# VHH binders against Protein ECM9 (ECM9), part 22

Target 1, 377 residues: Protein ECM9 (ECM9), of Saccharomyces cerevisiae (q02202)
Amino acid sequence: MQSSLPLCREFFEKITAYLDYHDFRLTITANQPSITLPYYVDEKAHSIELIIFKTTFLSLFQEAHTYFNKTFSDQSGISNENIYYMTVGFLLTTPENKTVYNVHEDLLKRYFQDNSVLVIPDLLVKEVRLIQRLLCSSNNRINKSSSLWILYRKLFVLSLDANTLVLPDILFVFHSSGSQHFSNYYCWNTARWFYDNLPYNKRIELFNLTKRFCFQNVKDCSSWSALAYMVCQQEEKKTDNIRDFQRLTSSFNVPFKINKVDLNFQVQPADAFTQELVKWIDRTYAADWPPYLCLLQITKFNITLRIEMDSVLLTWRNEILNFEENSGHIKMINNTPIVPEKFSNDLLTSVNFAHFGYKKLFLNKFLDKNKKEQSDS
Key: E = the ipSAE of ESMFold2; O = the ipSAE of OpenDDE; V2 = 0.75 times the mean of E and O plus 0.25 times the DockQ between their complexes.

## First folded at step 9 (VHH; framework vhh_8ghr_2)

Design p4 (from p1 with R51Y; at its last look DockQ between E and O 0.01; V2 from the best seeds 0.00; counts 0 for: pae E 22.8 > 2, off the site)
Fold by ESMFold2, look of step 9:
Formats: structure tokens, sequence, C-alpha cells
Structure p4 (fold): chain B 377 residues (1-377), chain A 121 residues (1-121)
């Protein structure tokens, strides 16, 4: 009976100290017959995997929950540190518990104002590691937790004054988390927030990371949507995320610095990106919808780009007509091109049905915007 | 020709110090790349000893060297360093410098030829 919350404390130490490599994965898995340890650490030259077995995971929840109930009954042993460790257990096991999330955040805000509130060495560095490594979890409920992604935004703001090393890890987290979970809306929505608030040189890096991710993960609609947002920001200059950032800096008493260079959203000119995307679609025979939807989104907000698309539309229309003349009508079901059964074993022809089918769908949607503003969706 | 060249290895007594250098040629270190030191002891596998992101100064160390080794980088000289203090016999290894492109998906993509560090009385 030496310490309160021994499981939550051990978890905190494991996830904040033993995971100091640039590549990380958190895995929660079923108990193994041959392994009785509560944790297993798989260290490799460039990566660490922290494995938490199911019984350990459930014990962490039970420990945190029991302590939470004790707080309501005014029992002895209540301290700020124990409350913090309890909330760490909940961030792992039930990250969407808003009551506990608010307690965790309040302790951090109080610590930032008065660091005697929590006597945990290097707390802010460890907190950043905790949240980043939770977001690198293979568990969907943790990785897709809107609460954890929102806390990550707040830690970025706090890091600006606390002299921490969050900035390069941010870009790593988007790649790692996005790669582990297909179309992770929370990850890529947070990437939009960071795009608007990062210094200009880091904004360039995030753009290039997002673009590279999209071309390597063509079916990932959330990442393509984020890329479209980033391109469109050059013309739209939406302030919602910037105002949220300013609200957070005021809340944490962090000096907000508007640098004129950092208000620059001209990373890759929208026309240059559009040309690159069109050429990529043509060169690769793109057979998935998200790149085409990205192109629709970008051209929706830019009259100059709509005019520049005229030659592309003509070329694609001629290609579609020629393909249908030679291979037959492209049938659509639920806006998805259907490969006729007679071509099911012909990979090239199957790709061409999808490729020219999605070009046909793109043209229909692009042109329908000029004819009908009121969608029946 | 793209390469990393390590220097500064040699023989030292236990408790001694060495400073390893890693110079890049044919390319320049981006401040956003990770630069690391990996060692291979006789009969053992590879161990990532330390790495740095020059843009932030973020560093990470293996537990076996924490508090004894310090990694640094001088982007203007296109060089990274590993200061090795309080050396022990178990630090004997060939030390490799490596670079990971921030934009890449493959981990360390450039490696040096290695420099031998021998700690013996």
Amino acid sequence: as target 1 above (377 residues)
Amino acid sequence: EVQLVESGGGLVQPGGSLRLSCAASGFTFSEYDAIGWVRRAPGKGEELVAYIYPSSGYTSYADSVKGRFTISADISKNTAYLQMNSLRVEDTAVYYCARESFYGTEGFDYWGQGTLVTVSS
C-alpha cells in the first residue's frame, strides 16, 4: 500500500518515458496464453511498440473509476497528483468521458499558471508525449477521439510558451495516425486547424506531407478533403481556426504572435496544383473518386480555375466518347462505374471503365453546378 | 554522389570521452530531417543510440546512454555530432550516422560507413 493509483502511475511512466523514439505505436490487444506481463515493450532500431493487454486495460479503467467515485465521497488520499493520474487512466480507457477530460484540462491550466499545483518532473513534456502516443494507437476509439485531438491542439498552443518540442512531432503524428486509420476525419480535420495556425515554413511541410499522403493513399477521402481545404485557403482565407487559436492563447495566457509571414497561405499556387492533379489523374489512370472530388472542391471556389478547366473538360469528354465507342456504355450504379462481366478478368479494361467512368461523373457534377443550384440531397 | 562520413572513433579507456562527427556530402541536411547515431556491437543487433530534429533541437537517447551522450547538429557546417562521455566497455561498437527524410516513409535512408569506438583498459 505504498502509492495511490499504482496502475495509472505505471502506465503514465511507460507511455511518457519508454517510448522516446521517433516512430511509435500503442497497441491494446487480447491476452496471450504465453505472456503474463501487464505490458510488453517491443523495441526496434527506429520504433517502439507499447502493448497493453486486455486485462491490464480493464484494470486501469477499474482503478481510475474507483478513485473517481472516492472523490465524490470526500475520502482521504485525494491530491492533485492522484487526480491527474486518474484522468490519465481515463484518457486511455474512455477518452470521451467529458467530465474527466475537463478535470484533466483544468489541472493543466492551473499548473501552467502555478507549477506547484502538480509536482511531476517535466510534466508538460510528458503530457505532450502522452497525448501524441495515445493518438498513435491502433485502437480506433482512442485514435479517433475528438477529445484527444482537441487536447492536442491545446498542447500545441501551450508548447509555444513552455519551450517544449511539440512542433516537429506534430507532423509525425498526422502521418502516423493517418496511416493507421483509413479516412480518419478527426486526424485530418485537426490537420486543417494546424495548417491555418502553423508558422509558414511548417505550413509548407504540412501541405507537402498531406499531398504525399493523398497520392500514396488514393482512396482516403478525409485526407483528400483536407488537401482541398489547404489549397482553397489561398483564396478563402477562413478565420475560424485562427480565431479558435487566439481564444486558446488568451485562455492559457500565452502571448500570441501574428507574424506577417505566417499569414501567408500561398504554398503551392492553386492553378499549379490543379494542373499537377489533372496530369496525375491522366498519367495514373486514376480509378478512385477522392482525387476527382478534390478537383471539384478546388474549382468550386475559383472562377479562374473553372475557366482554365475548359480544355481539360473537352479533352476528357473526347476520351470518354472514344472509350465508349470502342468498349461500350459506362453504366453507373450509385455514382460508381460498373465494369461489365465480360471484362472482369481484364485488369487494364476494368481500370479504364473506372477511370473514364469517374471522369464522366466529374464532368456531370462539374457542369450540373452551372445548371442547378438546388440539390435534392 | 551522396554519402555520410563518420569520424572521431578510436580507442579510449573506461570513463573517457570521444566526439564523433558526421559530415554529409552530395546533399544538405534539412533542419526538418532526423539525424541519428546507430551502433552495432560485436554479436549484437543495431541500437539507435541518439537522434535529433535540428529544427526544434528535439533529441532522444537510448536508456543505455542517457545522461552520458549528447547529440547535436550544425546545419551551417552540414555536420552532426555525438559527444560520448563516461564511456563504458559495453559502448564498444561501430557507430553509424544516419539521416531520415521528414517527407519520406521509409525511416533512415542515408547511412555512413561507420567509425569504430573501442573502450578498453
Scores: ipSAE 0.000, ipTM 0.100, lowest interface PAE 22.8, mean pLDDT 80
Fold by OpenDDE, look of step 9:
Structure p4 (fold): chain B 377 residues (1-377), chain A 121 residues (1-121)
Amino acid sequence: as target 1 above (377 residues)
Amino acid sequence: EVQLVESGGGLVQPGGSLRLSCAASGFTFSEYDAIGWVRRAPGKGEELVAYIYPSSGYTSYADSVKGRFTISADISKNTAYLQMNSLRVEDTAVYYCARESFYGTEGFDYWGQGTLVTVSS
């Protein structure tokens, strides 16, 4: 039966091509007069780029929309495969459409309950790649789609049930997506969720991946927040995430497999990372707040760590005093260090004002917190 | 009980401005929690437009609103704000104020009722 959705089907085939390639980039770009093809695929030795032009993008939407109107008005002759391809078209063009999301999810659920619903070979693998590649797209609307990130969690649960424990490059998506669009909240929120539901070895990998990302993206508050969470994981919250995992499993009628998540998993001793973070801050003259905030968050939950921080606090205090004696008092507006106008053209001095300013802010916040805790005890 | 109450929504013409407020109760703004504005257009999912760490003042914006919207917080009033300038028709949505706890893994854990922003000529 000729697919009533030739463009959507073609798109699906293209985006799920090269299943072994983790470095797959989906790009949506303006029309180019010299190119008459609806798609362009740039194949490199280790990377693939699928380029969709605006006209093609719109045509995909139109095709999906036309089919949607037809199928929901007339229930006769509906093909599950066509509906699936329709939803794929919409996931690209309107990822936050809840109706489409629900239809798509329903098809997946039915498929995994009864494989006769869809005749698509290797659907799970293709579906995972589809979602991964959408989430790693150059388009902000797509890669920051909360709906798609939720779907990614669901697919993880499904993959576990299918004894495909770790789909290829499952963690790569966080780095790729996060790198393309700064401060992707949903990306790093999902990373936190994965951290609680991954086996020990993969959890460590995710931690290291996140850590590296943060150190390379000092201004990315979302990733630093995720890192802080990973370091300060609480048992209660872990339990909640497990419950959520169970909920998702149940929603797909997947027999509950006890997630043998090592409940006793201790991330690198919070103290070791704290020391590393402090050293990194000092070495790099960190001039943005997220690293300091991360440190503040970590130190909040560990009394023993707080004691160890005393030496750091003293050192930083002295450094700040010395800096202020030589360069003047650090002023803050809305908790942002201000660089005096006379130093605005001096990059080194500007960085120093920010660096020592945020140290000062950290100290103030840290001390205020300690006072409040003492008053409440 | 944690509560977030949005206000300031309404009808505005394209190019106009609107300021949303989110009054928080049941908790105090801290450096550990983020306050965000999430919008939902009819039939669409959630889009995080901006978030702030009130204690530090650190802010982040979606690319779609960057340069047009400004998120801020007044700790003394325990209130967050979203100044929306140069509004566009595509900005039409229900805007929700939400809180994310430091320990949260499921996203924002508390939400307001939302305030409707309609941008129409």
Scores: ipSAE 0.000, ipTM 0.199, lowest interface PAE 12.4, mean pLDDT 86
ESMFold2 (binder alone), look of step 9: mean pLDDT 80; pTM 0.810

Design p5 (from p1 with R51E; at its last look DockQ between E and O 0.01; V2 from the best seeds 0.00; counts 0 for: pae O 10.7 > 2, off the site)
Fold by ESMFold2, look of step 9:
Structure p5 (fold): chain B 377 residues (1-377), chain A 121 residues (1-121)
Amino acid sequence: as target 1 above (377 residues)
Amino acid sequence: EVQLVESGGGLVQPGGSLRLSCAASGFTFSEYDAIGWVRRAPGKGEELVAEIYPSSGYTSYADSVKGRFTISADISKNTAYLQMNSLRVEDTAVYYCARESFYGTEGFDYWGQGTLVTVSS
């Protein structure tokens, strides 16, 4: 069957067309009885939403799948451009299809070695735009696709060799993708990778974005873990991220390397951040675990900070003792403070059980960590 | 043809001030490009004392000069400046303007001729 992949080409044109964006959102939603259009664009002063109706989404999958099966038969109409558009359709509809992902990646790699492989104007710019906007999807299969996040790292590396003024807009991607799905581990793990491989001014921007996000999304454990990493960076993970960057540059024959210039780089000193976080915990009666786990992670990698924590530990211990004397023993199930039944309808007391319960859990884990570290030292 | 031209060096007494200039030509800055001031003194190796990313205005300083030196840039003139205040004898060195990209094939890839700064009574 002869096909030019009109649906996949139209999708590619739609998702890559909009230049003036501060915020982009991709939404896949149920058909509306009164709307027959395949797409709807909701353009506002500072944002664009591209809406793909479910019938269009399924038609894109069917078109791409039909073409994919054609590559196993003796049919005309197979070309590099058509293969590319087919893979674009799959990246939207089934991004974790590893066979198609590998075809897409191979085609990009060949393009960067020989630009005649694909005759698509401004392909690098459009590919970056495509992947960034897919990662800004409200659909969690797309937004949480490990394959798309890995491709995003590769596009960053390829963009360095393109000698263009347009590079991936990493701050937009992490802000938009993180806000749409709070448990997006691949988003925040990719943020760690970028943090280790970005220049200092960009690390400052990424740190400040992540910090603001954490304090606005207190329960998001993935973002708090990324923030802890950015404050104190784990040596083995940092080494792995830098090695991966170098492996990608070698794999794509990109001749550039990170020039390591260390002019006392620190976005926020760990002791200053720790004091800020402790004050915030105390002021807000923090009742969620991720901020406390962030403190544990930071103190694991900073011996001087462990000593500074002594006054905090004493203060918190006394607070816990006073609370338990007045309100009863704090019980834990699976490291979660339990609010006694008699207080279940008392919001202030329930918050206090969680708050002082998590302080108690922190103290126990901090002391166990220091005891084990002392034995190792 | 990339070129960096320093000016503003000279002889000053301790506590004095100097302003160094670095005029760049033959390239435009990307957001990843920086201009740095590197000094070489007798009996010491190279020291990067200040760095600026002109496109963003981000700056950083060595501890030895923090609070005394200020780096700035004028993108329209493709020029970076180093304001050196409260100069000490230990600041005596040849000061080189240098360009680097964070992602490059070498650290500092373009160097100026250097300008001598002598702090002496």
Scores: ipSAE 0.070, ipTM 0.493, lowest interface PAE 6.0, mean pLDDT 83
Fold by OpenDDE, look of step 9:
Structure p5 (fold): chain B 377 residues (1-377), chain A 121 residues (1-121)
Amino acid sequence: as target 1 above (377 residues)
Amino acid sequence: EVQLVESGGGLVQPGGSLRLSCAASGFTFSEYDAIGWVRRAPGKGEELVAEIYPSSGYTSYADSVKGRFTISADISKNTAYLQMNSLRVEDTAVYYCARESFYGTEGFDYWGQGTLVTVSS
């Protein structure tokens, strides 16, 4: 039966090729006059890049859309495989289409309930790779799609049921996606979700991955927020994430595997990480707010850490005073340190104003919180 | 109770001089506080004219008064001063003494009642 969706099928085959490669990049780019092929695959020793040109992208959409209109107007002779490929086309081109998302999800649910619904070898593995590679695409609409990130959570639950917990590189997507698009809220929100629902070994791995990412991406507020959460979980959010996991398992009729999530599990003592973070801030002269905010968030939830922070506060206070004595008073506008105009061309001084400015902001916020807590007690 | 009391304002001719005083009570000048003079002219917004850190002696001035005004502090008396020389008609304003906390990012937290300086021929 000639597939009524040859382009979508071809795309699926291309994007799910090289299943063992974690470094797979999907790139959507403008048409190249010299290239008449719908796709270009750049194969390197350890990486693959699938390049889709704009015309191909549009053709995929058109093919999927045409089939959609035909199928939903006449329900006779519908192939589940064709519907699947249609939805794959839409996941690429219109990831936030709820109707298509639901069709795709329902089809997956049915497949896992009755394997006869779809005749696609290794569908789960391919589906996971499909979604991972979409989420790691160069296109912001795709990699920041809340729908796709939700689907990624669902696939994780399904993978657990299939005893395929070790889907290759399940955590790598956070690093890859985050690196391509900074401050991806959905990406790092999903990372937090995974942190709460992963087994011990994977949780540690995710923490380390996130920590490394944050230290390399100082301006990425979303990742730093996730890191703070991993170090000091908010009980309410944790509970919500677990509940969501349970909801998803129920939705897919997955037997509730009591994630023996050690509710008391700490990847690293909060005090040890706090010390590391402080040292890192000082060593690197951190000139962006997210590290300080992370520190603030961690210390907010741990009274013991607050006591230990006294020495840090004193030291930073003295440093700020010394800096202001020599370089002038640090002014803040909308919680942003201002660099005096006379120093605007001095990179070192500019960094120092930001660094000490954010220390000052941190101290202020830290002390304000303490006052409020004392007043409420 | 924290209080700042300004004195020394009055009527002066252009080119004249005036010395303002700000007596602080309820707190002591320390490394944690800055003292500033802020003026409010009729129909104009607030302008920080000068600031001092009493403990370090560090001072800053608005461009409009630089070279004419001098801010100082006597820690032993817990008093700040603003020496105003070469006064101009545009210097006419109510001058306020204000305190800024070391940890304050929101500006001055305590203000005096102000003293009126009128520069007129």
Scores: ipSAE 0.000, ipTM 0.207, lowest interface PAE 10.7, mean pLDDT 87
ESMFold2 (binder alone), look of step 9: mean pLDDT 79; pTM 0.799

Design p6 (from m5 with R51E S58R; at its last look DockQ between E and O 0.01; V2 from the best seeds 0.00; counts 0 for: pae E 21.0 > 2, off the site)
Fold by OpenDDE, look of step 9:
Structure p6 (fold): chain B 377 residues (1-377), chain A 121 residues (1-121)
Amino acid sequence: as target 1 above (377 residues)
Amino acid sequence: EVQLVESGGGLVQPGGSLRLSCAASGFTFSEYDAIGWVRRAPGKGEELVAEIYPSSGRTSYADSVKGRFTISADISKNTAYLQMNSLRVEDTAVYYCARESFYGTEGFDYWGQGTLVTVSS
């Protein structure tokens, strides 16, 4: 059957090409005068980049939209395959369209219940790659689409039903997506979800991936929050994640029992990680709040760790006092250390004010001394 | 192909010891929730004897064998063990190793062929 959606189909074929490549980059960019092709594929030794130009992007939307309107106006000759390709076009161009999302999801559900619904070879594998690659796209609307991240969770459940324990490169998406867009809440929220629902070997891998990411992205609050969770899981959030998994399995008629995650499993002892984090903070002169917040979150939920932190607290207190004696009192405005104007051009001193300032803030919060230091006018 | 192969069974006197081994192939222990030893005694149903979570090292035992049996796993060899001490006549059974996935409707999804342990004077 001739596809009524040649552009959407072509896009699907391109984005699901090179299925073995985990380093696939989808880039949406402005038109280039020298290029008349709708797509450009840059194939490297270990990476693929699919470049979609703005005009092509719009054309895909128009094609999908046209078909959508036709389908609703005239129900004659409707093909499930065409509907699927239509939805693929919309997932790219309008990922937060709930109607399209539901149509897409419904097709997937029916397909996995009855394979006769869609004639698309290796649909699950291709669908996974499609969604992974969308989530790793250069476009922040796509990359940060809550709908697509939810779909990713659903695909995980479907993959399990298809006797696939783990999606290919399932963890790479977090690093790739997170690296492209700063503080991607949905990305790292999904990482937490997976942490609670993955086998232990993959949980370990995810933890290490997240830890590495955090240490390289000191300002990324979302990733640090995820890291803190992985180290010290909040019972409520864990329960919610497991419940959500169960809900998804039920919704797709996947005959799974309850998640059997070992509740006592720890990737790394919390004390060991805490020590590592403290050392890292000290060594790097961390000048951003997320590492300290991570430490605060971990220590807040573990009384034993609080006791072990006494030496650290004392050391940091003395360091702060010494710094303030030599450089002046650290002022905080809205929980942000202020660098005095006289030091504004001194990078080292500026970093120190931030570093010791956040240590100070940490201590205050840790000791429940939430003293807002007002800047002396 | 997924395989679990038990070995180490045999005839032993009461009070004796045996060490069972379960060699797994076609999958890695760390990808699964647990490895268990299940025994079937003549005329009795299946009894979960011991279970280990390979990644965490956490273990559990049936009350009937607690303090006498020790389950362990060597991840590098993809092999689980059951050290059985102070064996009793009532421990006579075919012992199976089985894997348990994080997911699914059944507790254990793959079983070995079993190894016979006979405790007799």
Scores: ipSAE 0.020, ipTM 0.394, lowest interface PAE 5.1, mean pLDDT 88
Fold by ESMFold2, look of step 9:
Structure p6 (fold): chain B 377 residues (1-377), chain A 121 residues (1-121)
Amino acid sequence: as target 1 above (377 residues)
Amino acid sequence: EVQLVESGGGLVQPGGSLRLSCAASGFTFSEYDAIGWVRRAPGKGEELVAEIYPSSGRTSYADSVKGRFTISADISKNTAYLQMNSLRVEDTAVYYCARESFYGTEGFDYWGQGTLVTVSS
């Protein structure tokens, strides 16, 4: 039997609807007893939530998989549009299927060269929305898919040379995807890639978004690591992501001026950020490790700042000694400060044990890093 | 590379005194380091007896020895001392000098070989 892939086509229509909405969330959830429809749309003034019920999700996979097997049998009625919709079904259900991913990418690349390859209105804009909305899904296999994040980088490159106004909404994608999954490595690693390759005004926006996210999600180690990268990048100027961007422009035959090596671009100087972070740690009695690790990472890659930390080290040491004199020695298990049992119900004292414990851990690791770095002369 | 060498142990009558020394080499006392005396009596576990932060002079003592033992340091000689007065039979132990990095999470990171203190009639 020949099919136009009705389920995969309907999914594409649903997930690419509302092109004006940047705040679009995709949720896959268990079926509701009273709902017989395959989708539910919750439309608000500035946001959309598309809900896919589990049986619909499974049916999409089955339809795409059946069609995939059909293409190997050379069934008549095979068309570029049907192949595209089949790959869309796989991007949702099994995004790491490399064979299908490569087919999807090939169709997109051919469409970019010849729009008649796929007769779908506004396809490039819809493709960008498809990938953005998949990456903002509640399903961690989709949200964390390295293949989808790589495709998003490629869509950015293609969008720069398209005649259509297509620019990924990076602010929402990273904020939403980061919020959906704690410490989403692929999300924040892609944020580093965009930071290195975005126009300067967008780079500023991404830095400020990342910084705001970190201070609102203090325990998220992946976001703090990305922030540390962005701070250090202003001085270290690593080229790995720039070279990857250049490779992609060459491979797609997309003309784009090669960016000069950084001039004097800085969003926030590393010493200013470091001082802000130290003050924030002190003011808030920071009781989680990722901010301290961020500080360690910055001082590792900025040798001048390492020397300038002497006054912070002395101040924190005195604070820790005074605290231990008054409240007892801080014990650590697996680099986690232990709150003595007698203080378990005392929130303020418990925070102080964590706060001064992590300062103690920071100082230990900072001095060990400093010693090793000096001996590696 | 880092070495701690204890001396001054021996046989003492109850009520007597001893002065233990801990000579450090391979490092300089930083403002962040502590030197402790840990003892191990036969059939018992380890007990931190006294601790000093040489740069600040801050000290602490176990309840079992408070008022009888005094810890001190001479930074110029890179040496810590434990003055043990009014010794009792229960003070009989091997006494270890140990270094605690203020920034360490495992307690003492370097240990001496120990010196035996025997308190008997």
Scores: ipSAE 0.000, ipTM 0.092, lowest interface PAE 21.0, mean pLDDT 80
ESMFold2 (binder alone), look of step 9: mean pLDDT 79; pTM 0.794

